# Designs tried in a protein design chat: VH-VL binders against Jasmonate-induced protein homolog. Part 36

Target 1, 185 residues: Jasmonate-induced protein homolog, of Atriplex canescens (Fourwing saltbush) (Calligonum canescens) (p42764)
Amino acid sequence: MASTQAMGMTEQQKKSVDEMVEKATNMGVNVQAQNSAVVSMINQTNVSMTFNENHNWSGSVVGTGYPKSIPTKQSRQFIHQGDAKDGSQGAVVYYGSNANGEPCGWLLAWCAPTNVTPTKPNRVYVDCGAQSKFDTISWDTIKAKLDVGPATTNFTDVDTETTIAAGVTSTGSFASVGAAFGLST
Below, E stands for the ipSAE of ESMFold2; O stands for the ipSAE of ESMFold2 at other seeds; V2 stands for 0.75 times the mean of E and O plus 0.25 times the DockQ between their complexes.

## First folded at step 20 (VH-VL; framework fv_iluzanebart)

Design c6 (from e5 with light chain S30R T53Y; at its last look DockQ between E and O 0.66; V2 from the best seeds 0.78)
Fold by ESMFold2, look of step 20:
Structure c6 (fold): chain C 185 residues (1-185), chain A 120 residues (1-120), chain B 107 residues (1-107)
Amino acid sequence: as target 1 above (185 residues)
Amino acid sequence: EVQLVQSGAEVKKPGESLKISCKGSGYTFTNYWIGWVRQMPGKGLEWMGIIYPGDSDTRYSPSFQGQVTISADKSISTAYLQWSSLKASDTAMYFCARIGDKSTHAFDIWGQGTLVTVSS
Amino acid sequence: EIVMTQSPATLSVSPGERATLSCRASQSVRYNLAWFQQKPGQAPRLLIYAASYRATGIPARFSGSGSGTEFTLTISSLQPEDFAVYYCQQYNNYPYTFGQGTKVDIK
């Protein structure tokens, strides 16, 4: 493990996640979102990112679906409609490159229960690294980690110098999820 | 019975390496995060980091990133905390603990602790 | 990171009395708050999770309350075995953090 791995959320990551939560909130209010996760992601890497894959544990994407690309330094949004029992629980993987041009991936997972309670809060899980890390994903493993995850988190992969941060909060009848996909250098 | 059993006390000199262990039993080891918590003499608890033994996903507190290595061997249901070069300031009690299920979210099962003493 | 601050640092209480321990977070942790008890020479023991839910085997005299930034642990009738150090911990934000502890001493 390299000594350049970021140890916690940077000031830029905190600002970016907050901005993305705000964008998600504004979108959710505008479309009158209900029992859903409104997700906003910003690409803070040096290349365009492309959609690779999604997974649903509960609910499904609505509207025009998952953004097929996220241009460098831009954000994109989607709405994931929850089911009546278990709300919105899903994940997305986007591919891009690190500062050295190496193929990399960023994974964002969220849990937005239909009814938030002290024992069923909103949660996020994040991961990033070499693209090959995402060739075969164990979604049961991701779910187990997500199920005990925090509301705000980050991760830095030392080998690729990629980083990701995310946060989730309740906004009335929906959850606002913000994420920043980036480089640690 | 669900339990975590840690390796015995260690007395070391500055500059020596050390690897202490935490063995889980009575549950599916690979399905729960295991964390490490430091308690310096007469002080409170400090979260050091966690590992998910199922895929070795490891997350460190910023204060401990680069200071220790957390690892696991899922084939023997054991997590490890490791130093490459101990300092006198590493003298402390070290606990491992399991993060419980989705309703609990907290360290629900703790090891008995491993006392590490580092002195000249 | 979220700083957890406990008060008082030491609480002197007679057996049978009510003890109230406070924990404050530097920003909202919602309900993602746990309380632990630690006796000398022992590992911590989970008392309360999700701010107010008792862990398995914890006596009813222990209760937790609060949300957001302010939390309390109440021991309704102190027993001799309750004299210990108590820690709160948030698990809302990575990294997870503990308070500095409240020592409950015999008066």
Scores: ipSAE 0.843, ipTM 0.919, lowest interface PAE 0.9, mean pLDDT 93
Fold by ESMFold2 at other seeds, look of step 20:
Structure c6 (fold): chain C 185 residues (1-185), chain A 120 residues (1-120), chain B 107 residues (1-107)
Amino acid sequence: as target 1 above (185 residues)
Amino acid sequence: EVQLVQSGAEVKKPGESLKISCKGSGYTFTNYWIGWVRQMPGKGLEWMGIIYPGDSDTRYSPSFQGQVTISADKSISTAYLQWSSLKASDTAMYFCARIGDKSTHAFDIWGQGTLVTVSS
Amino acid sequence: EIVMTQSPATLSVSPGERATLSCRASQSVRYNLAWFQQKPGQAPRLLIYAASYRATGIPARFSGSGSGTEFTLTISSLQPEDFAVYYCQQYNNYPYTFGQGTKVDIK
């Protein structure tokens, strides 16, 4: 149960992100995902989520592509193969509903440089809220925010009571990205 | 020259509202996060939150969520920190700071600070 | 949130001598660590980012090292103008957090 004194990342969100990072790591080593970002997402909402769109700054999805749906309380994964110069840098948007049945969206963006260094770390950016927030996305704006983003973050949209948490870590020649799409209530 | 210039010192009473400002110049204001940092008298630095003025994306420290409002007016390159009802415990120096580009990742430019004194 | 702990609280050093300041994170922040200097009555200024990279205009006597949970700021030949409070700050996780500061007094 979440603490009533803080609105930062909860212990459950930390655990969920860590589990998704581990799941991404296991997938990456099993399929030899060199020079990739391996992304694992869990849907902690009350409805299935559906894929809306993606964006690529560098690299592209491989294999069977982006999961078209994420059933409630389940996780799905994909591999985003990086290129030699700039690695894997991309974003996905999934749609679902909040506790009141209102249409909502969740955005996850990641940056996994080909070579992680102190000045070129792995990064994530997250956002969520009313579905209309995602009607017109400025990908240049998202990239600018991602480029200085942390390795672990969360965001809660107070109006829709949606929340998202994500983390990224290096796993040898690939990055493991874990994300939890959820409700704050 | 890249600068952040803050509004002047404030002396207020408990219960009053206040909005202090941070004006950026010498760079593209909408392309950088602006953060607010509190320093209570004789104490260290506390991160309050950040805003991306280009789209008003705002992120708060849990300690300050719901207690202050961070906003920006990109048309005049200005970020704001505001209270709807000041408390004596809000007495502090308040700094704004810019998060640098992808090569720095850190607060690279700071405003001069705004001293807020709240007393009966 | 990640707690940043600095030691010592106060450090007295003669001009020309070496000063060594420590910063510990409660969990790994990788290289996502910055150091700031704050002189009395002034705003902080960025000294070091990415654990070891000097910011623009910072003298070479300032150097940073470390990764993960343990970090060090070194002033190789302390100058009179280096009297200040020094803060470390992590930017690996939102919310970003500062250490409580180390005051460097010149003997």
Scores: ipSAE 0.867, ipTM 0.930, lowest interface PAE 0.7, mean pLDDT 93
ESMFold2 (binder alone), look of step 20: mean pLDDT 94; pTM 0.957
ESMFold2, look of step 22: ipSAE 0.817; ipTM 0.913
ESMFold2 (binder alone), look of step 22: mean pLDDT 94; pTM 0.957
ESMFold2 at other seeds, look of step 22: ipSAE 0.825; ipTM 0.914

## First folded at step 21 (VH-VL; framework fv_iluzanebart)

Design y2 (from e6 with heavy chain S103P; at its last look DockQ between E and O 0.76; V2 from the best seeds 0.77)
Fold by ESMFold2, look of step 21:
Structure y2 (fold): chain C 185 residues (1-185), chain A 120 residues (1-120), chain B 107 residues (1-107)
Amino acid sequence: as target 1 above (185 residues)
Amino acid sequence: EVQLVQSGAEVKKPGESLKISCKGSGYTFTNYWIGWVRQMPGKGLEWMGIIYPGDSDTRYSPSFQGQVTISADKSISTAYLQWSSLKASDTAMYFCARIGDKPTHAFDIWGQGTLVTVSS
Amino acid sequence: EIVMTQSPATLSVSPGERATLSCRASQSVSSNLAWFQQKPGQAPRLLIYAASYRATGIPARFSGSGSGTEFTLTISSLQPEDFAVYYCQQYNNYPYTFGQGTKVDIK
């Protein structure tokens, strides 16, 4: 017997990502962000998440840097300032646990070109799963996938029952990136 | 020449398993997403999912999650679509296609299609 | 998921005439829109990507326009080989949904 609703990004995930995009937009407008990605992430798991690492293909974080932790059911933000040529292109990895207490990771990558065009759109890539998945990351592989990726996406790891969704949109002079780090059950 | 060559037509009975293939040549197979597209008789195109053969990263349409398995063997530049138990409603043409590199971002190269017929 | 709706379902056109095909998305897909041509018994062929960019080897009589939710494929002077089914596809969100197709028939 088949379900009548889609499996994958749920209505709740869409709502959470939209809220995070809105939060990023409000922050970017308030600080008059230029040529940057304003990133808002919500932790929808049952434990605090801790920052593990970042990667930069273009640009760098500004201000107080990447949030060191994201408390359960709370959101945190950062601004990634783009360079003149290639804008803001980066990734972050946060660690936490699944419902069984197993160590897990969530990866968010974004591309926010200096000038968005039909052939240079904003893009996101996401991944999640067992923490060991992130012990040796091939950033070249992630970049290749990101470079042809969508503006909104999700992924669920069936083994750990972790999930992640993200979206990116332009708001005038900057990109708003919203992400939801969560559990599939 | 960049090509995707699919396995031949299949005639099967309900309940049987099936694994069809899509072999890439003329490019670095592991650096491009490969997708599968279903076309039921007389109907349009349906996006089923994609795989990145370099690391087996696989993303499914919600409609097909749990219904099929998409996989790849990068050592022989081949992607697969498989069913553990076929149904008559699986009768369709199945295409594989490559997502082109920037700036294209769309299915730029297609396999010739594999017709799967499932009848009781 | 994003629903792509094409109109008309069938378009009857004489050779040498202009054909205009429409594609509407249920929400904005920006310019992340492709057009494909499919002839009977064949695989689809990429015509247009990024809403308006012709793929390599596609004749200049094919042009695309639009952004957001409304898109158009125009064939300026139909040739005998252009009678086929045409599909739009968005690639803004997974799943990368297709429209249901517009069949272009000889009048």
Scores: ipSAE 0.769, ipTM 0.903, lowest interface PAE 1.4, mean pLDDT 93
Fold by ESMFold2 at other seeds, look of step 21:
Structure y2 (fold): chain C 185 residues (1-185), chain A 120 residues (1-120), chain B 107 residues (1-107)
Amino acid sequence: as target 1 above (185 residues)
Amino acid sequence: EVQLVQSGAEVKKPGESLKISCKGSGYTFTNYWIGWVRQMPGKGLEWMGIIYPGDSDTRYSPSFQGQVTISADKSISTAYLQWSSLKASDTAMYFCARIGDKPTHAFDIWGQGTLVTVSS
Amino acid sequence: EIVMTQSPATLSVSPGERATLSCRASQSVSSNLAWFQQKPGQAPRLLIYAASYRATGIPARFSGSGSGTEFTLTISSLQPEDFAVYYCQQYNNYPYTFGQGTKVDIK
């Protein structure tokens, strides 16, 4: 069990992220999304998560907006419409609690360029930990990390035993972003 | 000139601690990921992990999680790789490297390497 | 993690000839692939990023191609200074894994 965390993304995390990417893809196809990030997030913690804030570098959420809550063991989705030039680039922060009832946060950021090219790929950045970590966010710092980040990643905060995994892929005219918000215990 | 300059070669015994350094110059150190790469004698390259010195955000390869500590002191533009208890199997060349800004996204600048020899 | 497999392990080539090196990923890495050259006693040097883009100062005889899971580095006319070990590396997923290397040796 402990070696599973030491080997990076667990098989269950990979499965969960893949399922969320598939769910995002299905939604994007159904609504004929273009130049957008379709985002699907699953709450794998023991409590409901609540929306805290978002940030936009380009584009904005459309439709019914950001899910206000994500009940335990459930998923929620949103669509972030990109700008014509720079596509969809944004972030969300959700709050919840760890296994000990301590307030925690989960941050998901994505970059979905208008046109994916070898030098402008889809990217994600993730972070999690104590809720206070997200009281003062340097969005410029997150953008710098996101701009050279991977398409699939995970992070575990040792102190709070929280974890997050995410992936992004292109589906025709839009990007599918899947994320799993969870606990490392 | 953009450079990464590493600390000198080390000869250590099993059980000793060690902290090697990688100093960046010629660019804004806090705005670029720095990674560490191991090369065992006669072997290939292994990605150990990366740190963003601006906020100390650190990501490890699972193979090295808990085996080493990656850290940085942004006030002196220096990243570190540290062992609390060296093993003979830690004998290797260790490189630091910077992940370039877009569009590169790859290790574009490398330190010269630090040879660590651990033997009785 | 993504396993990167290079072939051949060793390639013996005469100066002036073409060298072709292969790199395969265990799952798609899109175009998030780099090639490095390492000479004995030296640090690696970035040759190619984004599968096919030459890094600054890299001679035109080096070219990269491929996407997804299959990638190729070509040296169109091998020079004496090109005898080295070449590594591919994916940067699509943490950890950013390297292939095991291809040694290009003089025939």
Scores: ipSAE 0.789, ipTM 0.907, lowest interface PAE 1.3, mean pLDDT 93
ESMFold2 (binder alone), look of step 21: mean pLDDT 94; pTM 0.961

Design y3 (from e6 with heavy chain T104N; at its last look DockQ between E and O 0.81; V2 from the best seeds 0.80)
Fold by ESMFold2, look of step 21:
Structure y3 (fold): chain C 185 residues (1-185), chain A 120 residues (1-120), chain B 107 residues (1-107)
Amino acid sequence: as target 1 above (185 residues)
Amino acid sequence: EVQLVQSGAEVKKPGESLKISCKGSGYTFTNYWIGWVRQMPGKGLEWMGIIYPGDSDTRYSPSFQGQVTISADKSISTAYLQWSSLKASDTAMYFCARIGDKSNHAFDIWGQGTLVTVSS
Amino acid sequence: EIVMTQSPATLSVSPGERATLSCRASQSVSSNLAWFQQKPGQAPRLLIYAASYRATGIPARFSGSGSGTEFTLTISSLQPEDFAVYYCQQYNNYPYTFGQGTKVDIK
């Protein structure tokens, strides 16, 4: 079996994630978000992306819910309201296509504790690749990896040439999550 | 009782292949990331990458992408580091280490190291 | 990638004295910072995680502090067994990165 290997985050990819974190921060400040994750995602692929699935370990989406589509080269946002004790912990999967027109998926997961501490930091986990990779997801496995994950990460699937990067920071009473869904070409 | 035991020292020539191992015991091997760390002679520590043995999810440092393969065989609780064609510059000590649980995200348990010497 | 810079490169200290080791990150790593001790021919040993939390079995003379970009490891009263190389490591961003090390030598 062929293994997918990670590649480092490019300067432009890091800039895109930082811009999405900034968009999330601005939205959270404007709506006075509390105990939540404000998530901003940019579609850097060549086609529109479609919402497939979400998962909640703690908290739930509020307002208008998850964006049903993300047009190419555009961004969309949502707010995930946390529970009082365990904060906001969730995941989303979006579908699109790679440069060859093959169906692909992008997964973003986050952990935004009610109160960030040195031993309970904000975390993200990302994955991408062929759409079939997401036919059956073990959410327990994703959670285990997320629980010890970094605050900023990326992944590139060599076979489909898809890539994803994400970062999370705290801003006062909420966490700002930024993600870039893209192609590694 | 939690431990990582690595395979023994290796002496190789440039161009040869090599696969070294790291066997975990005393804990549920598939539930923890295992990382590999290189230390060249007289130098510091370099993070090479990590694998989650439960589903073989593997993440590499950009400095090592395409140069090594990290893998695991969960049926025997063993992680591997592999080269298809060694270079003299691969001469180093290689450690495996476990990332701790959700309270401690650092490398909390280390293997004893495997010395790899590549020379003509 | 985040560059971790340690200072000084070498620190000569007498037993019983205080050692202060510095680690600087090229960008914020929050409190996602660990310290390791390594003696010749041995694997690294985790001393401190989350910037200031002692790992299991680590004596109280080891303390860590800092957040963001600047971190300090303090050894309040050096023992003979403490002469080693010390590394900091950030785990905020993939790839995780180590500092180049500070060697603590007996004066």
Scores: ipSAE 0.826, ipTM 0.912, lowest interface PAE 0.9, mean pLDDT 92
Fold by ESMFold2 at other seeds, look of step 21:
Structure y3 (fold): chain C 185 residues (1-185), chain A 120 residues (1-120), chain B 107 residues (1-107)
Amino acid sequence: as target 1 above (185 residues)
Amino acid sequence: EVQLVQSGAEVKKPGESLKISCKGSGYTFTNYWIGWVRQMPGKGLEWMGIIYPGDSDTRYSPSFQGQVTISADKSISTAYLQWSSLKASDTAMYFCARIGDKSNHAFDIWGQGTLVTVSS
Amino acid sequence: EIVMTQSPATLSVSPGERATLSCRASQSVSSNLAWFQQKPGQAPRLLIYAASYRATGIPARFSGSGSGTEFTLTISSLQPEDFAVYYCQQYNNYPYTFGQGTKVDIK
């Protein structure tokens, strides 16, 4: 099996994602973000996570950039400034470990169009699993899946017992992205 | 013409395995999600899950996780729905459907359905 | 999981008359809402996506409206071929749940 989703979003995951969306919203309001994605991520694993890479389809990170680490049970944020035409569309990969100490990765991708319409909504895509899963990422494939993706989603990798959930909402000025990186155990 | 063609009706006994197919044509099969939808006799539609054949990325409804396997063979443009041990309650019509492009996220093309009957 | 509730369960309408079908989501789905038509012995077909956009080849008598939690499918002048079961589906969150259906029957 290449990957499987074990369950839909649990009440705990929903609460965590909502909290991260709220943190992103508060940050975006405070800095008066415009045409951007404000992203908040919580590390619900037992080890610190480290930044591995990013990808941009449209826009770029601003300010202090991507958090280099996310300590256990803590959250970190960044702002991704959108381009005028296509808004903010990007992805990040963070590495950590599962409960057995095996190397794992968590991927979060988002699409926050400059102008949200019924046919151009905010979207997210998530993935997680063994670190080797992220050795050869096809960003064109991720983009194709993201382009028709939901506003809220989750994924659980049964082999590593890792899980990830994310959601995106819009204000009129920016999109708030919340994500929870965790273990399914 | 874009179309999805499913395998024929099946009559099975409880405990037997089954794999039904959904073959896509007229488009680039690996670039679109394929979903499976169950319709029990006289009932509505239930979303079972989706697969992206390009990389076999698979997402299940919680109600179906662990009960079925969704897979694809991109070399023959075919998606599959599979049971390791059928139950009488699996008796239903099963549809495959394609999620459209980025401007149309809905199931825009449907297979004709595969009737699965499980009875002693 | 988002519950989609359709009303009425059955709608009896004379040919040529207006039919109005309702769909309610248990939480906001924005405009990520589709409508499908299913006739006996057939696969569903897409009528409306993004709450209000007609799919290719769908007659203008079909229209959709709404956003958030409340949605409506309207058939402005019911034709004999329109007697079917209609389903709404949200695609905002996995699983992409369907409503239970509204049967449109000839009066």
Scores: ipSAE 0.774, ipTM 0.903, lowest interface PAE 1.3, mean pLDDT 93
ESMFold2 (binder alone), look of step 21: mean pLDDT 93; pTM 0.949

Design y4 (from f1 with light chain T53W; at its last look DockQ between E and O 0.85; V2 from the best seeds 0.81)
Fold by ESMFold2 at other seeds, look of step 21:
Structure y4 (fold): chain C 185 residues (1-185), chain A 120 residues (1-120), chain B 107 residues (1-107)
Amino acid sequence: as target 1 above (185 residues)
Amino acid sequence: EVQLVQSGAEVKKPGESLKISCKGSGYTFTNYWIGWVRQMPGKGLEWMGIIYPGDSDTRYSPSFQGQVTISADKSISTAYLQWSSLKASDTAMYFCARIGDKSTHAFDIWGQGTLVTVSS
Amino acid sequence: EIVMTQSPATLSVSPGERATLSCRASQSVSSNLAWFQQKPGQAPRLLIYAASWRATGIPARFSGSGSGTEFTLTISSLQPEDFAVYYCQQYNNYPYTFGQGTKVDIK
């Protein structure tokens, strides 16, 4: 990491998440997205990442689906169309490797309600670590944590030296989700 | 009745270890985040970190990362806060609290507090 | 880390009068803000969540308002049992930081 201290999200992580939120916003505006989450993810690791799985609590991906890969230092986007009642709520898992070549995973989950209110805010949940951590995912457990989660968060797995940060905001009629998948270095 | 009951006051010397507890009852302990909050004498509240006892997912404030250990034993509905080597500056009241449901998001239930005194 | 700043540090108010407490965030926290009351020797008690929603069992004289970076707790008719320290807390970003507190004293 470039910082000499780690007080919450690093400045690099904040910058990367903000850039991904902006990229998601620009895409959502360009396609006139409605009641959806526009998601932009950047791969800040040293290897290409591959799509492993998704989960939907409400809504579904549209267009060409989830990016099958995210090349090193590149970003990829998708649009998750919400349903009328519960909006867009979903998760994705991507696999890659850490600096030692060990298999690792990154999980991003989001909640973008149809109508954002003080008691139904946009939320994110993130996790990362050894690939085996994702062999058995309890989606009910992820949902329970997501439902009370923050709008901006990060996580670093000390054992694998992987890190992830994400943020979500409302932009007009859609939510912009930005995420950075990386190494703690 | 939903409640959190903490272990009793502690008087310790610098360099000693300590583990204090927070027992939940009246709800499904593994389905709610439990957090720890420090209050130094005459000072305000400091968020230390949270744990999800169902899978031990633990998130720390950067100010406390590496300074304390937060853990849980879900078989007895108990969360813990630990120090490996206490300092006089650890003298404080320590509260545990539960994060409420998806409409609330806030600490809705608090333990009574555990006073930790560390002096020579 | 989001810094929460409360004002005033101490507020002296007569019983029956209105108290107004302010909380400012260093960055937007949307409506992800709670207010707590703490009496001497006791644990904090949740008063308000989501900036303006009263927690279960909280008297109607407590009301919250605001969004983004500016928030207010109002006690419309101060009762003797309301003399306490009040804290705001944001839960938009980890760590979920608290303000330094406003002490409400009897005048």
Scores: ipSAE 0.804, ipTM 0.907, lowest interface PAE 1.1, mean pLDDT 93
Fold by ESMFold2, look of step 21:
Structure y4 (fold): chain C 185 residues (1-185), chain A 120 residues (1-120), chain B 107 residues (1-107)
Amino acid sequence: as target 1 above (185 residues)
Amino acid sequence: EVQLVQSGAEVKKPGESLKISCKGSGYTFTNYWIGWVRQMPGKGLEWMGIIYPGDSDTRYSPSFQGQVTISADKSISTAYLQWSSLKASDTAMYFCARIGDKSTHAFDIWGQGTLVTVSS
Amino acid sequence: EIVMTQSPATLSVSPGERATLSCRASQSVSSNLAWFQQKPGQAPRLLIYAASWRATGIPARFSGSGSGTEFTLTISSLQPEDFAVYYCQQYNNYPYTFGQGTKVDIK
């Protein structure tokens, strides 16, 4: 078979997302998380990543807040506590650089309903690219896309050669969100 | 009435370019994903990709990434599917479809289809 | 990507009888599954979403069940207009793959 066929998540992305979901699950079990999203992110780029901003549609971060930085090849976690009615729904943006040293951003959004049902499933949305892409974010637009999004997804920005993958699953009383921030090269 | 109206059938030669259209009406076009689905003669349905016309966010099936271009012009409520150089194997029916609201998350409204025939 | 496999390829059923169509996913898609009906020369029509919820205007004789990897579409009393090709589609992961279809023919 000579021709290469395109595909979604790379093997490394799939493995990394699964590992981050496992880390989130272990953390959530340990702290007995309820009605929350436990989020684990790994930085697979060549530089440290820094927190830029967050957005909340429902719920809020607890504890010491969002990780200020994610060192290269390391992971960081946070817990986002949901409200009683609409659960945990939020987003984070981290900044870093691509292989050429150009400023880039990675966006992760999640929806973790208080009660997961067939018509109210867990969802994720991801985006990445040049840092300027994130200078003015329409959170209403992100929410509309997230509301019909999948449980597992990825995106690659061809111009900056950045990539991101994420997945979400329910673990009893909380959702485990795993994400991998990386480069496509 | 919510509708997707596609451009008419096309007969083309290999190597030619083509851009087919899908016009939405009766709803806020920029607030819903539009997808493209290929159906080769006598075959089933293939998901090609989707676009969010509000910001042109585009997601492709790996099988179609780099093979076609999905785009939209929100000022005229129209999505497009484009080839820079057609092949005979591109002969198929092409549908556009809208992904419904957050509880549905499925193609709830479909265009009538555009038949593309590529032959010498 | 997730492979969706439908069986049987063709069903021959008399009007008024029950038809049962199967769809299997190569990995779990939870309840993120839809069913479509397509008649010759027409666009597909959404029948079922979220594995078991009927779309607007779909008659009660259509029902869906299943979760995870195994799903069923049941047509409890086939009407003349129900002879068509039926497709399942998962929307848990991009790409949102379709099954290859089951043709329901009049016996």
Scores: ipSAE 0.784, ipTM 0.899, lowest interface PAE 1.3, mean pLDDT 92
ESMFold2 (binder alone), look of step 21: mean pLDDT 94; pTM 0.956

